VH-VL binders against Beta-L-arabinobiosidase (hypBA2). Designs and how they scored, part 13

Target 1, 158 residues: Beta-L-arabinobiosidase (hypBA2), of Bifidobacterium longum subsp. longum (e8mgh9r892to1049)
Amino acid sequence: TNVDSASKSTTNVAKDADVTGTTYAEKDTNYPAKNAVDGKTVMESFWGTKGSENKTDTLNIKFKDGKQKIDDIRLYFYQSSSSQTISGYAEPANYKLEYQKDDGTWAPIADQVRTPNYAGANYNRIQFTPVETTTIRVTFTPQAGMAVGVKEIEAYNT

## First folded at step 4 (VH-VL)

Design c06 (from e09 with heavy chain T97A Y102W T105F; framework fv_ebrasodebart)
Fold by ESMFold2-Fast, scan of step 4:
Structure c06 (fold): chain C 158 residues (1-158), chain A 118 residues (1-118), chain B 108 residues (1-108)
Amino acid sequence: as target 1 above (158 residues)
Amino acid sequence: QIQLVQSGAEVKKPGASVKVSCKASGYTFTNYGISWVRQAPGQGLEWMGWINAYSGNTNYAQKLQGRVTMTTDTSTSTAYMELRSLRSDDTAVYYCARDHYWGSFDYWGQGTLVTVSS
Amino acid sequence: QAVLTQPPSVSVSPGQTASITCSGDKLGDTYAYWYQQKPGQSPVLVMYQDSQRPSGIPERFSASNSGNTATLTISGTQAMDEADYYCQAWDSSTALYVFGGGTKLTVL
């Protein structure tokens, strides 16, 4: 599904995107990057960085229908609890949002308004000045001693 | 129209406590954090800590751990910074600043001079 | 805690390009921010996320961040640019903010 530059939509253009993550065994784990764009915010489906030796880990989300206009990104984080068998996950200490420019370089997404303003465990909405791009990149900085889990990332033109 | 207005100058004796206020207006208070930054006379900027106005969670500079407390009152869109057990080297202008989630301090209060002297 | 190193002073003639550096280990792996402070005034954000300029900041201000060094560049420097300049970055390992020591820009 494609969103033209003039329309406002409830369509999540990140769903089923070509997604890559930077983990030591991303494609061979039970928590692969594709879980972050499957359209589900359930606890059983998340991208996990546990075991990563990187100081930060990144998701690259390339929209399936090419260049899209977006102004709204939603992030759902996995967090360990006493009822879970999977331990060691917390919302990231920080995260960066970037988009890929036409020349292939990366630029920060400007004028972001985050709700909540820092990373919240379950739901994070980031609204910003519209950008047109084929690919967005989110770089996560974990809390000390913890891994990052992303249940879903959604992108909209609201 | 975005504005941070701080309380007035304070003169304190060593061992006392000071509580500085920072009233925000012109934006949704809970969508941003507030960082506190101080500057001793003729010296550089020193970050003290921040508070998330949505959750109330705080993070303090290690040097000030145990002496500083940051709070917010969402009903009045006001942030507070209390520094205890004041020493002469705490003499500084204390700033509050709107802390954009990526570490940008895009709007600053006018500063509050706190003088600690015998 | 990470340390950001700035030269204590930089002097330029009016119309010249001023370059202020900020050095820290792997600074290019994080965003750098720049603040201008004039005597008796609060700091003002002049550059954010390495190279972005807030509305109201003159086009002669630009910045970059690569490797271990972030740089603030002021082209066609004017007397009104005379101020202290501070860099700031996020130390992701400690989840703390850190400021450089500041650079006094003198426009002769």
Scores: ipSAE 0.007, ipTM 0.544, lowest interface PAE 12.1, mean pLDDT 84

Design c07 (from e09 with heavy chain T97A H100L Y101W T105F; framework fv_ebrasodebart)
Fold by ESMFold2-Fast, scan of step 4:
Structure c07 (fold): chain C 158 residues (1-158), chain A 118 residues (1-118), chain B 108 residues (1-108)
Amino acid sequence: as target 1 above (158 residues)
Amino acid sequence: QIQLVQSGAEVKKPGASVKVSCKASGYTFTNYGISWVRQAPGQGLEWMGWINAYSGNTNYAQKLQGRVTMTTDTSTSTAYMELRSLRSDDTAVYYCARDLWYGSFDYWGQGTLVTVSS
Amino acid sequence: QAVLTQPPSVSVSPGQTASITCSGDKLGDTYAYWYQQKPGQSPVLVMYQDSQRPSGIPERFSASNSGNTATLTISGTQAMDEADYYCQAWDSSTALYVFGGGTKLTVL
């Protein structure tokens, strides 16, 4: 017997999660990691990596209610335009999804189906083989000359 | 069954252009990107660029910018790669590949040999 | 213009373990992919997202990616595994994919 199929939910288990990111002073003050799990996809509420000296930047999302079963992650990116006051941001060139195993090591999330297959400027849905974990990690590779902005990360068991 | 079928071999003179087609079947064309990869005789794989079949956005290898254009026709599930101002060192087998997650090339076309010689 | 460095060739006897490396600056911070190419054929994806195996690829194939080095490991190597192997990753400095130079695996 498997009760998981009957208990699937539209609840975003990443909302208000304990979130940490790779940090520097500007990002911590103006575009902190908590903006990526606040339930808002508005332009002025994002986690930003501008000024990062890292080749990639990472968000660790620890679910507030402990271990969760998930099979669906949704990402919203910030893209700047010439009409915006905040410049130099584009959707990442790529992103890596991992979950934390019980021994504390990280494993890739398997069998991902991404819609769109490349990072879109706004809504991105990633569906995969269910995993049970307390913490997911998203590692972002920026486009050359651009910073990464994440408006929101959501996680579901659909 | 998923397959990518490419157009046939071409022989070109230096300075000419070539346009290779890649017809996809067995999946929703707009859910995936198409990458183009070439391989000169006896040499390794060289990525040329990709096109996002969902948005039409493209990104090309720096050394080919200005000479390459990638397009799609979603009504026929076909991707195209045009390379201009051909040189002898463009002689290669050209592959299209279904692009999943920025570099997971899970299905490849059979390859198209383009020979550039005088 | 990041470069992924692979040894040009690796030789192993049947039944032995083959190890093919792919080196690049902070390669472990991105995903690595591996392709097998036999003469006259298109490449075949054998490993994705560092260590994941596509359906149909034998359990003998495994891979890792940490620090500056990604490694493809083939245990109990068979004659059918003889091929060219290419690693591939994303280069954030150019915002482009990059392939390693390829490794010719010879089984004895």
Scores: ipSAE 0.007, ipTM 0.567, lowest interface PAE 10.5, mean pLDDT 83

Design c08 (from e09 with heavy chain T97A H100E T105L; framework fv_ebrasodebart)
Fold by ESMFold2-Fast, scan of step 4:
Structure c08 (fold): chain C 158 residues (1-158), chain A 118 residues (1-118), chain B 108 residues (1-108)
Amino acid sequence: as target 1 above (158 residues)
Amino acid sequence: QIQLVQSGAEVKKPGASVKVSCKASGYTFTNYGISWVRQAPGQGLEWMGWINAYSGNTNYAQKLQGRVTMTTDTSTSTAYMELRSLRSDDTAVYYCARDEYYGSLDYWGQGTLVTVSS
Amino acid sequence: QAVLTQPPSVSVSPGQTASITCSGDKLGDTYAYWYQQKPGQSPVLVMYQDSQRPSGIPERFSASNSGNTATLTISGTQAMDEADYYCQAWDSSTALYVFGGGTKLTVL
């Protein structure tokens, strides 16, 4: 019997987390950070960075139930298209995953396996060596001239 | 106190256009969207579209695409909904409502009756 | 198509629990909202984001949203609760708002 596997969960520990974004001009009440942890992947329910003058924007996710063991993060991005009227959004050119250590400093999440390897507008799964933390952050680098929209971020111990 | 105050009733002929206003007060206008919802006499609620008061981005119901335009004037905290090429079945009470981008239409205007008749 | 189905009417006696359903394909994958409308008045938001209650709405109002069905529950129903109730959700395929047809609640 694998003891670690016995502790595995299908529970999304990021759901309803305390979440903050670093957007400059688009305030929380326009496309609020809480949309990224609400358990919904609807097209208009996203955290948006449109109007930000930052070169990168960060989403900080503090789990509701304190320190969690995770090894799987899932990201869903909003992408503008001709069939939708909210313009100027595309999946990020890149993103960075970090966790907060007990001393308050940030460390990169190691040994990431990304599916797909490049950011996709739909479903992005990142698997990695298990980490125990209260807080994760994702830093997004937008495509030139575009804003980043995060429909949902989920975290699991699979 | 948060309130949305709409313009008065209108009577229009078929083929005309109507422009309904919605003046917001008691909150930061640009922090919220405005949705427009109509209700024909004795019928249910029908969503028409929304506008982001900060960005100006709009999203319209497919049935009304090409006939409806939503705008805002941030200097007066006022939203507008213009419906063109009016038909008798456009007769309805038109509401504006504050929208947080979750679909929670938490404060509604008093409604504007638009009657389309010859 | 993007359709939310509500029963046209529900009747309860004062003090009983009223249950109003709203059905749509994969509705539980999106947020559901509930509005109360009394004759000649603007709608009032009574429940948001599936199960959250706005300030000023009595504790007897509760709601859930799972699978294909969202439900508004009014416990200890009072005469003042008599109204038309509308559900509203996102159509995940078009990202547009959709209202249900409405349910007339009668409190006898």
Scores: ipSAE 0.008, ipTM 0.505, lowest interface PAE 13.0, mean pLDDT 83

Design c09 (framework fv_ebrasodebart)
Fold by ESMFold2-Fast, scan of step 4:
Structure c09 (fold): chain C 158 residues (1-158), chain A 119 residues (1-119), chain B 108 residues (1-108)
Amino acid sequence: as target 1 above (158 residues)
Amino acid sequence: QIQLVQSGAEVKKPGASVKVSCKASGYTFTNYGISWVRQAPGQGLEWMGWINAYSGNTNYAQKLQGRVTMTTDTSTSTAYMELRSLRSDDTAVYYCARDHYYSGSFDYWGQGTLVTVSS
Amino acid sequence: QAVLTQPPSVSVSPGQTASITCSGDKLGDTYAYWYQQKPGQSPVLVMYQDSQRPSGIPERFSASNSGNTATLTISGTQAMDEADYYCQAWDSSTALYVFGGGTKLTVL
């Protein structure tokens, strides 16, 4: 048995993650942060930031099964140009990816290769130098007059 | 090689409109946005707006709302910026720049187009 | 709309460290970017997402962004670094990009 080929995983380690460190939760909508880690990339299931007074909002992803090695993050955004859009949400203008170090401080994820190289797509794949961490966070800057809608975040070791 | 090539210099009268083009090459046009930035003689950089080449979404600087329109033609990988109701204080070098829309960085810039508005 | 404030000029001798600041309300809550512009030329991106350096930019260039202040640092400053430097950020309250007023770096 070649055990080296089994070291890579198709498992989304962000699924069912602890999102309690997320900076904002909507009060009266069905768009809580847990929707971004529920394993669904459908339009009806997203995390929304409508009503946030924060200049940016951060989605905090603490992996369910502790420390993980990852090199691939996938983000699915709610897009305002869809004919089925719920009003007031759009993909972010930009986003920042960080991981939590063992001492609890945050560091940027290095050597990111983003496909596409902008946030204006339904699906965004970010590949990078592998990191081992318990927690990642994504900080989103919204578009003018819009709240951010994140359908799903996935994390893999490909 | 990644390159943005802009249209040539323009001289306009107050009240006229100008449309500057920006032809992109060397990359997948729809994977990036285009921001437009102007610089009056001897002054600093002023952001005018951007267009997301994938979605077609635009956003404009507040002071230019109603006077500026940004478009793209994906078949020719060309971005356009039209500024209407020109004033003498619109005299500037106009730049297009490749916009990593999600990151806010302008990594490649056109050579600039001088637009002179005078009576 | 947010305003980014830069000193109008900074002077250093060759080999010394230049520091150019960019101040704005809660600037550290968003990304900062830095551009170099030489007379008659288009701007060139020298730092992105606070502290990242593009390919081809010398390691002498570094940057930080925290609280209300972003800083571009050029160690071992050379004559070729003489230029205008502009900071840029995203103003999430208006969802608009904003440039600082620019700093003329003189190396003499």
Scores: ipSAE 0.008, ipTM 0.576, lowest interface PAE 9.1, mean pLDDT 85

Design c10 (framework fv_ebrasodebart)
Fold by ESMFold2-Fast, scan of step 4:
Structure c10 (fold): chain C 158 residues (1-158), chain A 120 residues (1-120), chain B 108 residues (1-108)
Amino acid sequence: as target 1 above (158 residues)
Amino acid sequence: QIQLVQSGAEVKKPGASVKVSCKASGYTFTNYGISWVRQAPGQGLEWMGWINAYSGNTNYAQKLQGRVTMTTDTSTSTAYMELRSLRSDDTAVYYCARDYESYYGSFDYWGQGTLVTVSS
Amino acid sequence: QAVLTQPPSVSVSPGQTASITCSGDKLGDTYAYWYQQKPGQSPVLVMYQDSQRPSGIPERFSASNSGNTATLTISGTQAMDEADYYCQAWDSSTALYVFGGGTKLTVL
């Protein structure tokens, strides 16, 4: 079959997005939500949920340039080790991807293919049937006794 | 062809440990999780826990916490489930299953099952 | 902790529609999955993500999930459909998978 690749892009449309989260994303002055969309995947730049009293924590990512077509999301998680000064973080037990419909309601992103299927620490790629939206929402379920750290969220139309 | 092939039946005494293996083939092992599900004779399905084949991270059912350990050997595409301090009520068929959709728990391929009998 | 409730048994005549329910608090806010198990065999996934059918599963299988109830529907039920059926969901509040108690479908 012939496909037109002119619609495809290597541009990360989540970079510098308007990002908001649950109450702890706004209150953690050391690891704010903006760190998840700053274009950096380094250890010092992540959004952290440590100290959250919520069972799950959520990031809402509103694209800077309005409605975008996406089919590829990349997540980078922070994981602490016994040799690091920042402790108590592990990749989430699970995460959920949703997009905002034109009527303002939320719908699950369908037909996801995850690599790896369960959350990996350094890099997670989620490919899916293209959606057009202004805003995506990621809900994280932490591992027992651990906080979630998100180094970066990227969104592409590949 | 996707297959999960489990080790053979085991007979154990109370207080012993059992380790069941599950060898995967036909797909990239580290792209999927493995869940373990057991079924006592004449009873329903009971989820025991899952393991992330990429990271090795696990989550266990609360009632089995402290008695179960799940591991993987990526070089042989094999998952393991070890249950310790066996009791008579641990007598069951133990299944491994591939988790296709990790955040919502789709088990698309199952092993043939391993009968573990705990008796004195 | 979430509990999924299924009727213990459902009986239908051949060619009739079977309906198996699975009830849980806010179940419609998560995906539901359905498995078929015949005596001496491993479970088989028959429906995933509420209403999707795996390749190889007959078109007469369908499902829905809304509010507190997920439903598996088998139209034109055949003798070969006689089995135990289990629903399953992810409880995001506890990060645990939960199975229903199972429903024995009898076709007579």
Scores: ipSAE 0.006, ipTM 0.542, lowest interface PAE 12.2, mean pLDDT 84

Design c11 (framework fv_ebrasodebart)
Fold by ESMFold2-Fast, scan of step 4:
Structure c11 (fold): chain C 158 residues (1-158), chain A 121 residues (1-121), chain B 108 residues (1-108)
Amino acid sequence: as target 1 above (158 residues)
Amino acid sequence: QIQLVQSGAEVKKPGASVKVSCKASGYTFTNYGISWVRQAPGQGLEWMGWINAYSGNTNYAQKLQGRVTMTTDTSTSTAYMELRSLRSDDTAVYYCARDLYDSYYGSFDYWGQGTLVTVSS
Amino acid sequence: QAVLTQPPSVSVSPGQTASITCSGDKLGDTYAYWYQQKPGQSPVLVMYQDSQRPSGIPERFSASNSGNTATLTISGTQAMDEADYYCQAWDSSTALYVFGGGTKLTVL
């Protein structure tokens, strides 16, 4: 319908968001949280948790244009290979998606359909019942011995 | 086989500068960071700062900001820590340690033997 | 004064279990590390990432970290374990590594 047509968008509302990550012990600023919302999925632009002293690391993504309706999140992970100079990164063992409610508390995103249904090495699409929120958060649990690298997070209303 | 070998003891007057070296062997120097930790006589361990042996990027303890400089010479696999405007309370054993931030324990797995720096008139 | 608080001393008899604590606000949300230092020697890493033991460290060393307290436990304590023990963690508020004040373990 006209209403649905008007509300559906191919716009990535997470692009250039106000993003904060948990602190990590890597003493290099080359892989900051802003790299996860810069619109690039290239190898040189990712948020890294290498050296993190936190057991899990979280990205908080506050949309630049205020409250948004979303039903689709896409995650791209950086994965190290023997041919690359940047080493020690793998997709997380798992990740958790939450949105911020109007009262400031966090709630799990409900009815998630993940493709793939595990954390995929490169691309992950998560579709869910639409939520209206200013801020989403993704919490990553790393694989033993590996850091997490996030190339990009995208959010859509498809 | 992995070793960090530091320069010898130093005696300095207040206001002087000291530069301690730390020569690494037995591993690829640029794959790890080097942290510097000091210990005053009879006191505990105090972290001073860290340097990335690949990029040269540094991170210093706030208390020492402006007085400390950490550098590396990749050709000799050597890290350096220079502390300026020395005070009597800078008297300590200074350690370098390999920083495992590039692996999952991000901690200090191998330590140098320590360098005693005495600051006295 | 360290953000991480350790008892200054702990005494045990040979063969007994020693427990050394390290307390800090939300310490269990970050990884804790433990170092052993004998007189005139450099520190040696004895525990990493809360509960992991490096190769070469005896099985009688174990550790945990939850809530506000990390604990290093040495079972069947031997005379050779007499040393100063330091905990270490990341302080996210200052973006710095911090050490505890150290605990002198005496085995009598």
Scores: ipSAE 0.026, ipTM 0.625, lowest interface PAE 6.4, mean pLDDT 84

Design c12 (from e09 with heavy chain T97A S104D T105F; framework fv_ebrasodebart)
Fold by ESMFold2-Fast, scan of step 4:
Structure c12 (fold): chain C 158 residues (1-158), chain A 118 residues (1-118), chain B 108 residues (1-108)
Amino acid sequence: as target 1 above (158 residues)
Amino acid sequence: QIQLVQSGAEVKKPGASVKVSCKASGYTFTNYGISWVRQAPGQGLEWMGWINAYSGNTNYAQKLQGRVTMTTDTSTSTAYMELRSLRSDDTAVYYCARDHYYGDFDYWGQGTLVTVSS
Amino acid sequence: QAVLTQPPSVSVSPGQTASITCSGDKLGDTYAYWYQQKPGQSPVLVMYQDSQRPSGIPERFSASNSGNTATLTISGTQAMDEADYYCQAWDSSTALYVFGGGTKLTVL
């Protein structure tokens, strides 16, 4: 999918983030976690969880330039279809957004307004009360029998 | 083979409700959404809303909010669309379509004509 | 609130290129989709996510989406391509999908 994400703020602070704490990487090296922060929402450039034996998998996003103020996260999912060649992926059944506090503990991002209000296959916008943090994480629960594919995560202060 | 089969035509009086069914087969029902689209005679397509077949979460068009309810029965792979407080301008062919959650409705039901007249 | 505007009709001779436009404010910032509907039939997805072609749709169908305008292009148009064509896009202001008014393509 190719959504033009031009916004009032053009700075995606998640681009080229450190994804080292991500819980799983597929053996097929075509779908590494860095694909979720490469600044591209193109098809087939995604982080995949196929083959994971974990009930949930977490994408860890440590901002390249340190502590950032954010109030807007955008998630793009890959979904298998008759029109796309890579099989076995669907949007997650649900996902959780957390930020890391200064003491290293994790807290839920509060006051989320999700568009759509379920996990949409392609584009998901989550707006919330601003948080100031170095690191966010998204924890995905896959649909039964399916893997999760994340094309891109973006973070903005709008 | 992927197929969506809808219930038959209905004739209703103003103020009544109608519930249209859409039975899916040939794919894992809960991996996709179902969108509902209607078309008044001689008019264009109007999107009504969608439902996530796994979670049951729904999003409805603003004009229909409060009058429409979309549900699913996963045991029978069937989606339902109920429209209440029917008006003559609700006369239309109602379609269900398989929804990849980004707007590509790749398989459509055959349509259900709902006629609202006094 | 986005409104998608299509010309009500487009006519071409067999073998010529048909161009059907869909205009909306900042339409290129979201995905556009195209459906073909023949009389008495359900719509058929012919292009998705701006420029992608579903399996079974002829190579002569192509599409683009930039700025305020999405365009469906049918090269070497055939009589079998006569139909109503609808664009569809996501309206970020309402977070819902909207359809264009439709364009009747005639091949004379």
Scores: ipSAE 0.007, ipTM 0.493, lowest interface PAE 13.3, mean pLDDT 84

Design c13 (from e09 with light chain D29E T30K S51T Q52K; framework fv_ebrasodebart)
Fold by ESMFold2-Fast, scan of step 4:
Structure c13 (fold): chain C 158 residues (1-158), chain A 118 residues (1-118), chain B 108 residues (1-108)
Amino acid sequence: as target 1 above (158 residues)
Amino acid sequence: QIQLVQSGAEVKKPGASVKVSCKASGYTFTNYGISWVRQAPGQGLEWMGWINAYSGNTNYAQKLQGRVTMTTDTSTSTAYMELRSLRSDDTAVYYCTRDHYYGSTDYWGQGTLVTVSS
Amino acid sequence: QAVLTQPPSVSVSPGQTASITCSGDKLGEKYAYWYQQKPGQSPVLVMYQDTKRPSGIPERFSASNSGNTATLTISGTQAMDEADYYCQAWDSSTALYVFGGGTKLTVL
């Protein structure tokens, strides 16, 4: 039984998670999916979705310590203005959050409160009704002509 | 159960305004967007625009910019679409629908027939 | 803005496979959605994100989206499938959806 997943914590349970990249493009070798869970929000450490511009891209995040209770997800995006040499990546136009149920099916995360209330900020906090899960899934809708850049995805039980 | 219930049919004269309501139930209203779609008699579906129920931010079809306003009342979980300076070619069934982007199946209201006739 | 083109009508016999196409420039780089509308009724989502079925939609409904063409396929078509079908795609530059012109499916 993982009783720790039921207690309040400031620990980011997504750090060093097992990640699976997009379904519409090969993993961007310059900006691999592990960069989204490495604990870094610096300019050059992001996951990129180059090759699937104008299609959504999905990242599955399987927590390293098994089933966790979470109620708070934090997303950090690469902004297109961040670098003169890294081009073609931007914050997403929108994103969707799901969690995996015990039977293996996916369910939307309910009662989301997003701060800010738009998707394009450098830092986005999403608070919701607590869920217990081994895996969360984030689906990103890119801006037209751009790949998505995700610096970090964090998950907490606050 | 998720439901979108719209106000009843309207008959208007050219130059008038119409305001259609859409009451949502069965989900957290502010977590999803509301889109408005119309269908003229014997014609296809036409996207009018959408509103974010949390922020109030809107996007309108360019053809309708300046004539349409979309609003929400979060205390009653109700969305509104007001169309001004009505013309005979605005005669249509108007639908509200829930934005799929927040992780569920799109749900549609039953439709509101707006007839513009002199 | 994407202009989406559908054939105005498709006719099949009961039990046959119906194929409804939706064409647009670089449509395969966008998600396609499909709606079914019966006379006097609201549209019903039958396929989302190119290939996915909502709960309650029969397995005989499937879809694809590649290049410039999205396709809705209904295998073993039944009389109850008679309806108008609309494709829809998202335009991120305007943050709005665009519908195809619709296809009337006749089963007889």
Scores: ipSAE 0.008, ipTM 0.490, lowest interface PAE 14.2, mean pLDDT 82

